Miniprotein binders against tRNA-specific 2-thiouridylase MnmA (mnmA). Designs and how they scored, part 5

Target 1, 344 residues: tRNA-specific 2-thiouridylase MnmA (mnmA), of Desulfotalea psychrophila (q6aiz6)
Amino acid sequence: MIKNITGIAMSGGVDSTATAILQKQKGPVLGFFMKLNQPDYETQRDRVSQIAQKLDIKLEIIDLTEEFQEYVLKYFSASYFKGLTPNPCIICNKEIKFGLFQQAILRQGVERIATGHYAQIHKTAAGYQLHKGVDPHKDQSYFLSRLSQEQLAHSIFPLGGMHKGAIYDLVEAHGFHDFRGTESQDVCFLEQDNVVDFLEQTAEFSASSGNIVMNDGKILGKHKGLHRYTVGQRRGLGISYPVPLYVINLDVKNNNVIVGENEQLFHKTMAISDIHWISQPEREDLLHASVHIRSTHKGAQASVILKENNRASVIFDEPQRAITPGQFATIYKDTQVLGSGVIL

## First folded at step 6 (miniprotein)

Design m43 (from i1 with E44T)
Fold by ESMFold2-Fast, scan of step 6:
Structure m43 (fold): chain B 344 residues (1-344), chain A 101 residues (1-101)
Amino acid sequence: as target 1 above (344 residues)
Amino acid sequence: SPEELRKKIEELLRLLFEILRELRKYGDPRAAKEVAELIFELLTLIEKLKKTGDPEYLKELLEILKKILEILKELGNEELAKEIAEAIKELRELLEKLKEK
C-alpha cells in the first residue's frame, strides 16, 4: 500500500491537467493514461506525456484495448442492433475508467485515484454519496451514475467544487495556454463522431432496408437500417411531408422507422429496468425525485414507483420530450445521485 | 362526442395528478405505491385510447378507476373518492353513447 501517493487519471485534456496540478500540491502523485485504441491515441499519448514532463509527474500507460472492446464497443453495437440508443460513456465509466483502470492503478499500490470529473463525493456514515458538480454547465454526475460504493471510495474529484473558468485560469497560471477552445463533446472512439460509419465499418452491421411509416401504417419512404435513426431525429429522413416529422419509435420486429409530429414525442410515463443504486432508498415504494433522461436533460420532477427486480415506473409532473429507449434515466434527490436505470 | 370525451379525459388527468400529490402525505407507503401503479396504468391506457380511439381501452380504464376508488375509501379520503366515483359515472355514460353510434 502506498498511503501518501495519489494516482491521477491523465488524458491530456484541461480537466485532468488541472486535477494533476491540484493533487500534486497536496502530496506525491503518479500519473496514469489509458490506451483504448482510440483513433487519436498517438497524438493524445504525446500530449499527456508532455504535460506529465512539464508537471514532473511519472506517467504509466495502462493498455485496456481488449477490455474496452469487450465491455464498451460490444455493448454499443449490440444496443443499436436491438434498436436502442446507448450511452457508452456511462458504461465506460462503470467498467473501464473506474473499473479495470482503477483496479490496475490500485494493484500498483496506489490507494486513491483523482480524475477530472465535475462531480462531488461526500462520505457519510451510511456510505459514499455522489453529488452534482457546482458548475451547472459542466456537471458530469449523470455519466457517473452507475459507480459502486467501492469505486467511489477509491476516487477523488478535485474539480467538483470549481467552475470551468477557474480551471482554465489554474492551468494557464501553470504555463498551459493552449487549452481554450479545444474541448469537444465527441465520443472518444468515433472518428468525426460518425456513429453510422463506426457501426457499418467496425461492427458487422448488414444494412437492412425497411419502411419509414406513420403510426397509422402509411408508408412515407424507405430506410437503410434502423441503426441510422434515433428517437427525436428530424434530419436525414429523406421523406417529404407538409409538416415536420420526427422519429417517434424504432420497430425492430417489423423493421420500421415510425415517424410523427413533434407533439407525439411528449410523454408523461416511462419505464426503467436494470436499476443500479449508489444510495439505495430505505423505503422501496414511491420516491419524489428529479429524473434526467439524457446527459443534456436538465431534470424533471417525477413520481418514481419502485418495483421488484430493479425496475421502476416513472410519472413525470410535466410531459418530457423524446424519451429514448436504451438511454439512462438518472434519479436525483436535490444534488445527490441515487442511482440510474435503462429506459425501456 | 369526441370533444366531450377529450374534456372528460382532461378532467380525469387533473384529478389523477391531484391524487398523486395527496399520496405524498399518506402514512401507508404500500397503499400509496398501489394507487401510483394504478395511475401509471391509467395514463398508459389514456395514451392508447387517444392514439387508437378504441373504446375497449375505456372499459379497462373504468375497471382501474374502480380499484383506485376502493383504495381511496379505505384511506379515508372521501372527497377524492367522490370525485373518482363521478369520473367513473361520466365516462360510463360516454361509453354508452359511443355504443349507440
Scores: ipSAE 0.464, ipTM 0.788, lowest interface PAE 2.2, mean pLDDT 85

Design m44 (from i1 with E47D)
Fold by ESMFold2-Fast, scan of step 6:
Structure m44 (fold): chain B 344 residues (1-344), chain A 101 residues (1-101)
Amino acid sequence: as target 1 above (344 residues)
Amino acid sequence: SPEELRKKIEELLRLLFEILRELRKYGDPRAAKEVAELIFELLELIDKLKKTGDPEYLKELLEILKKILEILKELGNEELAKEIAEAIKELRELLEKLKEK
């Protein structure tokens, strides 16, 4: 009967714990934990259960192992097969965390779900806007750039207006003293973040030897598979040359890793496809915006030329280093996320 | 000749970014979008030209510059139109020299 119960996405980390503390102070809550069958699942499960018990929050475990495999792991492997560098966290947020997980929580009779994300949701007459979190070192708005209006309508980000230091102070004030110095894994399904081991264990990937070449076709060495290399990589190439060389491109057709000097990593242009709009521009012509080409990118001013079929051409005011096909380009107007597309 | 090409491409890049800045002031969004898309194609061709040294990319650059010239004339930006016309003339002369060599 209670229509104002808030669901809390609990992971056993400091951010979700702080979120649970803050939301419980505002009213009745239910805790939810995702089972994805991650390598550290049992340790994470035990931790989140202890936290929920200490906070007197009822915890439900929602098993999304099969859905995670279908929507995230297949996407991840398929991207590497195409010579692309994926962002599984963005896809996981869209399809799993704010998709199927949110849907399962809403079926329990809750109206809103709070998560430990460092981002802000602003409700306007034109709909929901996604904004950067106020802590510039912890902003996670890039990873949320594919969320729908409906997903934002059911979401609360209590930490969006807070700095990370205040979050540690908050949890410590409530008896949680062991969070300082703990680091979250970048990708939850990888043991020790080893992409190569994961891909080679999927049966579709085998060590396929090819050449490491310069743009002019000069062979400098052999590689053991394109999936072992990323645009911008300098170390581990095993080649000899008078100047430092970097991976500038992956050539799937010829099975070549293309290397060059640092200057060759800088480009003023990129194309994007499959644009998802959170807040679609009223004018569908030429937009001047800040574009983030990866999660660690500070953003760069650009002219965004909107094209048919959710595509765009981007011209940066200044050349950008290591534009990587398969990664997401997120379009910002000041602090607001307008949308994101896949880099071609 | 390769040194002349490098200098002319640098001059062209400065002009293209000047055009992009001016497009933000235009009241014709369709024409602004068309010019910006052509500038994007030019920048990609310039990158290919720098990587390969292939003068065939210079021929493609000239055709796109001609389209930009026509649109700038329609928009009434006579000064930028004149600079594009001069760039076309200089690059065409350079292409003819490269074809001979």
Scores: ipSAE 0.538, ipTM 0.821, lowest interface PAE 1.8, mean pLDDT 86

Design m45 (from i1 with E47L)
Fold by ESMFold2-Fast, scan of step 6:
Parts: structure tokens; sequence; C-alpha cells
Structure m45 (fold): chain B 344 residues (1-344), chain A 101 residues (1-101)
């Protein structure tokens, strides 16, 4: 067996195409494409097959449809049922892309797998570290915050040290001219526009009508299910009020959507559970770090108080807007991801 | 009064974050963690006090401040200990006024 063969996770997008080009320059490669329950599967399959053929890369399709349903879709539906806002991309990375997909590729005798992610892996004496990608507009380290040491050991991120403009230049130099002006994102039926339809139809989710209320209990209107609402949401409330109102909280016990003014979305404290460490702190004391509360959050300085059972209390130096239960809080030391937990 | 309570709580919040910053620079890591846990509890009680106006939360807040005071004394931080002691005195006086109504 040739021990220097690298696997390439190919999706038909510009990032995976650039990854394939770069890795093929370094040695022999094998391409792999995930079949999930994606609505554009046929179109994506045809695109990735054409790219692989043009690059002279052998492509294998790995069907993970059942596993995606079991590990990602059940998590997604269960979270909304509990009045939580999930992050399916983090779970998909942990369980599918770097879990079962990586394991399937490794079983074929491939030792390392390259993906189009904008993040960096650094090997140290203490283990593998996950770091932010150098392009601040493309960094994807937040979505990779639940990866294990084993998963990082088998991964390569060739784009982590590159800027997006250089990626377009690279693929165009190799005859791919149609990627500019498009987003490098796979179609996913869990996208916001399809969430309600998926939950109410495909997942057999039963909607329960309830009230939209102010903190003082004043009823302003009715809702058709808590799963239709997210903390920070302004649109789609169907209520009339003299000032703009936002979803402040979801009250599952009383089946209420709690609304208020923008100022009520700011909090100095939050609690997190189910902490996974990529690089665990040497001491289980007070940690001062940058905490990212969602993928679009730039990070905020905080005191992280480590507790028993992989829990922590967080005190932010400045109040943070729209802290959302069910989302992940990712803990950073400069560019390094230390770990992440679920916001309570 | 509600206005007096609001001003005293704002002064207390400033002091608590000053303590947290100081412990990050010079404090014992275990003592810093203990004080941070107490500050977290205080911030939660302040939120409950603001929402309900219930003086019982003010009583609980005073007990936690006394614990912070003892830790600061043990650490030799006399300046911050004095400021916490003054905050305890002022909040205790306010609690007495509320009980008389």
Amino acid sequence: as target 1 above (344 residues)
Amino acid sequence: SPEELRKKIEELLRLLFEILRELRKYGDPRAAKEVAELIFELLELILKLKKTGDPEYLKELLEILKKILEILKELGNEELAKEIAEAIKELRELLEKLKEK
C-alpha cells in the first residue's frame, strides 16, 4: 500500500476544489464525497464528479444518509422541542464530517484527510491545537470546536493559512472560472427558510399555540409554536407596539414567547454545560479568555469559572447581546480554541 | 427609596468588577475562583432584586458580601476590603429603612 495517499473531502465548492488542487501537487490523492439527505444531491454529485474528472482525481461516494438523520436531524428536532436553538453544523462536524465520514475513509488505508476548512492545526508536545484561520472573514474554527484530538490528528486544513481572494485566483489558474460571485456553501435543508417546514412536516413535530408576552405578563398576541422563534428575533412576531420588540426568551414551561426592548437582550452572565476540551487548561481554576457565543460573534473577554461535571459560569467584562440557550460558547486563548460548551 | 437602592447597586457593581480585575493580576488562583463564584451569585441576586423589589434578596446579597470581605482581609487587600465594608454598611442601612416600611 502507498502510505502517502491523502484523502480529499470534496463537495463541489470552491474551497474543496482549491484543497484538492493543493494536495494533488504534494502527492497522490483520493477524492471522497458525502451523500447526506440533501435536497440538491443530484446537482452537487454531478458538479463534484465533473471537478474530480477535470483534476484527474478518483472519486468515491460515501452514503451517510441514515447516520446524518440519527446524529444531526434528531439533535436538531430535539433541541427545538426543548425550546433551544441548535447549531447543527457543529454537531455535523463532530459526528459526521470528522466522525463517521473520516472513519470510513481511514478504513480504506488513508491516514490523513484534507478538507476546505479555514482553520489551522498545530502539533505540539501536549497534543494537537486548533487555531483560527488567518482570513478573519472566513475563519471557521468556531464550527470545529467540538473535534477530538484523534479527529485533528487525521486532518489537514490547507486553506487555514490563506485568504479567500487567493483561493479564487488558484482555482481560476486551474480552469475553474465560475466560482466568483457565489457562496462556498453546500445546500442544507436545515437552512432557516426550511426549518419550520422540516420540524412541522418531516420531523412530525406537533405545534402548540401559546402567548407572546412582556416580562410583566401582558399578552400582546399569540404564537403558533416556540420553534418558530429565536432569541433576538424582531421580524415575524405579528404584534403591534409603539417601540421595536425582540424575542428575549422562550418560556417552555408556560408556552410563552417573552418579548421586550433591545436593552433587555444584554446580559453579563451565562452558564454553560457539556464542555468539551480540545486543549484542557492545566489548572481547574478561574480562566480569563475570549468567549464566542455564536458563529457570527467576534468574541468577548470573560472570566470562566470552571465547575464540576464539565460545567462553567461565565462573567463577561461587558454585557453581551442575545445570549441564546442551545448555542455553543467557544473558549479562545488568542487564536487557539480551548474548547466549547452548550449555553444554558 | 428605589432611587437610593439603584445608585447603591450601581456603585456596588463597579466595585465588584474592580475586585475581579485586581484578582486577575495578583490574586491566589483558588481565592480568585472563590471570589468570582461569589460575584456571579451577587450578579444573579441583583437581577432578581431589580425584577421583584423583594428585600429578601438584599439580605442574601449582604451575606455574600461579608464572605467576600473576609477573603479580601485574608489576602491583605485592605483598600478593597474597606470599600466592601462601606458597601455593606450602606446597604444594611437601606435594608433597615425598607423593613420600617
Scores: ipSAE 0.378, ipTM 0.752, lowest interface PAE 2.9, mean pLDDT 85

Design m46 (from i1 with E47Y)
Fold by ESMFold2-Fast, scan of step 6:
Structure m46 (fold): chain B 344 residues (1-344), chain A 101 residues (1-101)
Amino acid sequence: as target 1 above (344 residues)
Amino acid sequence: SPEELRKKIEELLRLLFEILRELRKYGDPRAAKEVAELIFELLELIYKLKKTGDPEYLKELLEILKKILEILKELGNEELAKEIAEAIKELRELLEKLKEK
C-alpha cells in the first residue's frame, strides 16, 4: 500500500491536465489513462504521454477495451433495438470510469482518484453527497448521477469549485497552450455522426424499415429504422406536410415513427424505473424536487411519487418538452443529486 | 359541448395542482402519496381524452375523482373536497350530454 499517493485520471484534455497540475501541487501522484474502443486512441495516447512527461508524472495505461464493449456498447445497441434512446456517458461513468478503471487504480495502492469532472463531493455523517459544480455552464453532475457511495468515497473532483476560465489560465501558466476552443463534452466514440453507422453494421438494424405515421394512422412516408429517430427530432424525416412535424413517439410494436405538431411533445407526467439513490430520501412519501430529463435540460420542479421496486411517477408543475424513453431522469434537491432513474 | 369540456378540463387541472400544493402541508404521508398517485392517473386519462375524444376516459376520470373526494374528506379538507364534488357533478352532466350527441 502506498500512503498519500493520489491517482489522476488523465485524458489529454484541458480538465484532466488542470486536475493533474493541482493534485501534484498537494503531493505525490500517479497518472492513469484508459484504453477504450476510441477511434482517436493513438493521438490521445501520445498527447497524454507528452502531458505526463512535461508534468513529471508516471503514466500507466489501463486497457478496458473488452469491458467497454461489454458494459457500454452492448447497452447502447440493446437500447436502440428496444426503441429507447440511451445515455452511454452515464453508464460509462458508473461501470468503466468509476467502476473498473477506479478499481484497477486502487489495486496499484493509491487511496483516491482525482478526475477533471465539474461536480462536488461533500462528506456528511449520513454519507457522501454529489453536488453540482459551481460553473453552471460546465456542471457534469447529471452524468455522475449513478455513482455509488463507495465510488464517491474514492473520488476527488478538484475542478468542482472552479470556473472554466480559471482552468485555461492555470494550464497556460504551466506551459500548456492551444487548449482554448477545442473543448468537447461528447463521448468521442459515440459521437452522433458515427451512431447510425455503428448500429447499422449489425443485421438487427439493417432490416427494420417501416412507416412514418400521424397519430390518426395516416402514412406520410417510410423510415429506414427506428434507431435513426429521436423524440423531438424535426429534421431528416423526408416527409411533406403543410406544418412542421416532429417525432413524438417510437412505436416498436408496429415499427412506426409517430409524428405530430410541436404541441404534442409536451407532457406533465412520466414514469421512471431502475432508480439508483446516491442520497435516498428519509421519507417514503411525496418528494418535491427538480428533475432533469436529459443532459441539456436545466431541471423542472416536480412531484416525485416513490413506488416499490425502485420506480416512481413524476408530475411536473409545468409540461415538459420531448420526454424521451431510455434517457435518465436525475432528481435534485437544490444543488444535491439525490439519484436517477430510467425514463419509461 | 367540446368547448365546454375543454374549459372544464382546464378548471380541473387548476384544482388538481392546487391539491398537489396542499399535500405538502399534510402530516399523513400515506394519504398524501395516495392522492398524488390518483392525480397522476387523472393526468394520464386527461391526456388520452384530449388525444382520442373517447367519452369512456371521462367515465374513468370521474371514478378516480370520487376516490380523491373521499380521501380529502377523511383528511378534513372541506374546501378542496367541495371543489372536487362540484367538478364531479359538472363533468357528469357533460358526459350525459356527450352520450346524447
Scores: ipSAE 0.475, ipTM 0.790, lowest interface PAE 2.4, mean pLDDT 85

Design m47 (from i1 with E47Q)
Fold by ESMFold2-Fast, scan of step 6:
Structure m47 (fold): chain B 344 residues (1-344), chain A 101 residues (1-101)
Amino acid sequence: as target 1 above (344 residues)
Amino acid sequence: SPEELRKKIEELLRLLFEILRELRKYGDPRAAKEVAELIFELLELIQKLKKTGDPEYLKELLEILKKILEILKELGNEELAKEIAEAIKELRELLEKLKEK
C-alpha cells in the first residue's frame, strides 16, 4: 500500500497554518518554506519552524532568492520604467510559488501541494477550473489567474470553501492564539510603501524630471519620475488646484504625468494583450463576462472581443474608474476564472 | 457647437450599446463580432474627439458608422439601420458646420 504524502506551503501566517492543520488530519504531510527576498527572513523562518514543530510536521526550506529577483523583481522594475503599474504577486504565483517552488516539491515525490489560498479548484472532463473562494472578502482567485492546467493539477486549496472567522477558530483550537487582529500573510516585501525607494536604489536612476500637465497641455508642476505615480493617485502630486486632481495617464514619450478631474478616470473601453487562458471559452469571437481590472475591483460586465495573438478589446456595459496599464484584467464566468491579460 | 456635438455623441452612444444588446440576443456570431469591433473603434474615436476637439476624428467616425449601417442592412434590421442612417446625417451636418469655422 502506497502512502500519499501532501506537501504544505508554510509561511508562518494564519492561512498556511490552518492549511497544515487541515491537511495533516487527512494524512501524512511535509512542510515547505520559501526563502525569497523577504526582509524579515530570519523572523519568518523561526516562526514557521516553531509552527511546524508544534504541529509535528517536518519542514524543508527551499531557497529561491535568486529566481525571485530574476523573474519577479526585474519584471517589477522594468514595468515601472515603461510607465506601467505591475502586479508582482500574479507573476510570483505563476513563476515562483506554483512554478519553481512547486516543481522542487514535486521532485521529492510529493504529488499534491496545499496552500493557504482562498480559491477553489474544480476538476472537470475538460480540465481544471479555478473558482473564487466562498468568502467574498478573502477571495484570491484574481492573483492565481495566470496558473497553468499542470499547476492547478498539483494544487490543493483547503481554505477555498471556508470563511476567515472559521480559520481563526481552527488555529486557536490547536493552540495558536496570536493571529487575531493581525491578518498579516507572507507577502512581497515591496508591498508596504517602499516601491519608490526600491526602484531608485536598484535601477540606474537618471534625474528625469518632467511636467505634471492637464489634457490641454497646461503645466501645473514638476515631477521627479513617472515611477512615483499611479493612475487614480490623488495624493503626493505637489500641485494646488480649485478642484481635486487625479493622475489619469502617464505619458512616457513626453515624460508627462497627465492629471484631471475624477470624471476623466472613467472609460468604457480597454485593450488587453498577452492573454493566458486557464479555461478557453467555447467561442473564440465574442463573450459577455465579468472583468476585474485589479485585485480590489468587484468586477464589471463587459463584451470581450477576442482577437489574434492572445489579444482582446473590452467594452464595459458601464464606465470603469482608473483602468491602469500594466495591471491584469481577469475574465470571469460567474465564479470561474477563464483567464487574464495585461491591460494596455 | 460644442454642446450640440456633445448631445449628438451621447445619443450615438446610447444607440451603439442598444445595437450591442440586440446582437447578443438575436445576432449572427460573425456579424456580432464584426459590429462589436467597429463599435470599439468608434468609442476610441469618440474619446479622442472629446479630448482634442479635432473634427478629423468625426470624419473617421462617419466612415465606421457607414460600415455598421451596411451590416445592419444585410442582417435585415431596418429599425437600427434607420437610426444609424439618421446619426450619420446629423453628424455629417455638424462636420460641415465645423469645416466652415
Scores: ipSAE 0.472, ipTM 0.789, lowest interface PAE 2.4, mean pLDDT 85

Design m48 (from i1 with K51L)
Fold by ESMFold2-Fast, scan of step 6:
Structure m48 (fold): chain B 344 residues (1-344), chain A 101 residues (1-101)
Amino acid sequence: as target 1 above (344 residues)
Amino acid sequence: SPEELRKKIEELLRLLFEILRELRKYGDPRAAKEVAELIFELLELIEKLKLTGDPEYLKELLEILKKILEILKELGNEELAKEIAEAIKELRELLEKLKEK
């Protein structure tokens, strides 16, 4: 029975290295590294092994390659097949990092697991709350919006109260001088962020040619598959028109990419489904909250109308650009993440 | 008519958000939710009207506005009820004008 030993999720990056340094100062630690379907696995493994050796931390490698393919890559490909834009990092956090990986670590007798995430966990009488990290340029709370109470109960985020500059200073003070100028990588299964190459080569995606059309049905060109397009995209359309045109919507039924002017990307309304609550509101069927519609979105004030079957209707105070089906809408009360749903 | 419709829709949008703010802040929570659901439907119809120019969406808008009017009356908010009633009248006149063309 190992009690009060902290597991460290180590990736070979600066954030997980800083996490390991900080947690080792507080007590005994064990390092754990995920083997996933990552293109740079060998390089990452070598790096994390060297870091663990320098810090005198025992490292165990947990192979989740098949589970990652089943829960994350299958979801990713299926979403594009449906004309949706997925967020594989949110699903990876829910199913792999804080799911199967956390479960494997807990089976070793470890009570809690520290990760290099820039977010905060607050314990309250009502349960665990997830909050934004204090560094506004590094906050990762959006990607953690589907974690359960149990997953949060077993997690520690030592970097949530720190700024990225202090993290570089910390690792350099401990003899790690080669992280500066490189960002830490937790999960990356795309070699050059090329979604199309991955889908067409790895997922055996059968692309069907169709039309690029205006809302009125006017045909402007042909496309080589809906998966090659994202709402808000302007470049790579291969069409000529007197004014700039953007992808407004993907029409799966008719196999059309619908394009229009920038103004058509702005909407005041959005519907969400499959809502997962970290902290479910108890008093109101109508919330006024900040809603983040993608990881890079800074949040927008909205009225959130709670409906049956974990659905909601959202009315933004100001129109929001490029609301994208398949992405996650994360609901915030100030710095607190209440939950998230899938944009319809 | 298209310019007049655009102006009336902008005026309607301002009124709807004023209603949503008042009910969210001081009104009955269940009535606020019901009105917010109706406003969501109205905003969806306004977008369809803007995209298509189809006056059928204006007809559907009028029916939802009537439901909002009845709820505001039941809540005793005479000023907002009067503003919605005026919006219904103006939009109805525009719809009749569009039918003639």
Scores: ipSAE 0.554, ipTM 0.818, lowest interface PAE 1.7, mean pLDDT 85

Design m49 (from i1 with K51Y)
Fold by ESMFold2-Fast, scan of step 6:
Structure m49 (fold): chain B 344 residues (1-344), chain A 101 residues (1-101)
Amino acid sequence: as target 1 above (344 residues)
Amino acid sequence: SPEELRKKIEELLRLLFEILRELRKYGDPRAAKEVAELIFELLELIEKLKYTGDPEYLKELLEILKKILEILKELGNEELAKEIAEAIKELRELLEKLKEK
């Protein structure tokens, strides 16, 4: 090959549209749109087709519906079945967006693929580094924490050095005036982001009645399925108690929702497994780093103790609220993503 | 007493985090890792002790503190070693009281 063509992941949103504008200014481009198990597929397809036509970009649709079901939806349902809270966006990025979708695009002979992600890629002598986007309210580096060196080598994030306001200004300057106030869905396969409805209607979860209990085993009420509850949840418990109670843990073995007071949600320690490194530390010993325990977490300083079999123990400098099994803990050194693991 | 145990555990937690902070300054990363692993185990045991009141967890906690003491002595931090030794003595006295109910 020796082609000067960049692929663009187009979704019909403002970010991918801005990405297409910026990359087309630098050279020849080809647009690509993923067909997944999204409820609004027809509307999204029509929008992205109109944008591609207006920008004079050839658009190809790549159908990954079956692969998305196998790698993302199966993982999502299986996690809830085990009493874990998944992050399907991280898995989708690893397996679909930068996996099978990227591979399909590269087979068309393009050199690299640009996406509308707010993150930065730095090439160094030691390899590719993933860094936070400069807009602190739009940084998406957490969701990209499982990407491989190979996936980063073929990726471009043109928006990583920009603020969201500048993105709106850019698309409006090119005749796109209707993006302001457009709602974005956090999880593309859920209507109104209703997890319970998806699990019970699509994944055929049966309501399995059990007990809502205090840590000492005192029964306070009944529940209609562990998948309806998340660590930190206060609302929808249907129990009466003199002080506010929160979901502290899910006990799959005994089919119990364990509740307690807010103080019981704070922990200084956390274990992680299945660590994937983007930039593996030179020494597998003790790291001092910022750890993000969910996408909305601002990060907390911690000592990360590296162990055998891609496991680690984490000691936070300050207790952290609502550490949730099944979510990803992403390890940062300043702005750099070192890697991530699954919270146990 | 249970109140006296709580106060001593709070003092121990402060000391453990002081040790963890000082480990960042040591040029011996293997020793630092070993102490950090022991501190992680201690924090887990302290949580179990606070929840259950089971003196067996306090006994396990004392054995781990002894290992931390040995490593701190090898690293040459006499001040932190002395504070751990004092904590061991005080917690051992409280363990004897707890065994007496």
Scores: ipSAE 0.544, ipTM 0.813, lowest interface PAE 1.9, mean pLDDT 85

Design m5 (from i1 with L13F)
Fold by ESMFold2-Fast, scan of step 6:
Structure m5 (fold): chain B 344 residues (1-344), chain A 101 residues (1-101)
Amino acid sequence: as target 1 above (344 residues)
Amino acid sequence: SPEELRKKIEELFRLLFEILRELRKYGDPRAAKEVAELIFELLELIEKLKKTGDPEYLKELLEILKKILEILKELGNEELAKEIAEAIKELRELLEKLKEK
């Protein structure tokens, strides 16, 4: 039996609420909520249940707590252990939100799932393309850069063509007046963005003191663990020097935080590995594209040299600040996401 | 001197990006990729040279520039080949000057 029912990923936030409103106007819907070991799970559950009841949407809870731990939290901790800065949201989208969560919804006879993401999906003869959302301040295409063709085929992003102001207007028109001034987060396993506290609750991250050094090896001070530092960090170094110093790199082998002046954070070159293509360039060994090196990066024009084993070398037209190993480099052609790789 | 090396490196950056642009637009796609790979290696060596001041990296840099020169000559890009040849000459002279100090 074929069901013409759309699944709605509901989180209790303004974006998922707007998505539910829009999709219910187009046909029958079923609401689904992820349980992911969130610190605020009970509050979020109660909120999403109230919203679903008000909108007359049947809500089901899918428990992915163990899978979230295995695919996201293990990745997060392992990355910091290696001296890398992870992006857990990209991995969560790939493995959980559009992976196991989407698969569980599809098994109930739902053919497509709508989410509150600010991005666009375009179906072409060559397959599905992922594009930036039209609101430049809310575009989330970077976080979706690892999705497969199959995951995109089963997804709907109703908010991709809308501005955030229109979303607030929409939910308020339907009797939801509580969302302004309180930006609803997606699923978050961290309270108050305390990465260090989270990591230090595990046995792997007992404090391991080492040296804060300059590139020439000159020791300027002591650190309390590499996981407390990020490339580009200026504050909390506790060192004295005549000019401002920034974290340039983390040296895991020698247990050193390498610091230097702001100019040393700029690089024209970058290597990436483990490239996942949404839309792979046909027979092009060298492409010119916009590369985003973190979620907040506006993108920079670069020559991307495609290599074997899903690797590439990147030459930026202009030097880029604070290229961070472990983060994702997302490759764009205009508004289209071609794919992404892990920065080495 | 370090200041002379810095100026030559800055001039080299301009030339390398000019080469990459020209070959990408009008050159053989295979040759464009080869030159881009060599430019990447060269830019990495320049960063090591800036960080360490070790003249050994300048020696490696010169070998990569010679490979770029060979490809440019094969493609018939006489103007860019001439500019790379001049850069090789100037950097080689600077390397010999640094050895004398």
Scores: ipSAE 0.441, ipTM 0.769, lowest interface PAE 2.6, mean pLDDT 85

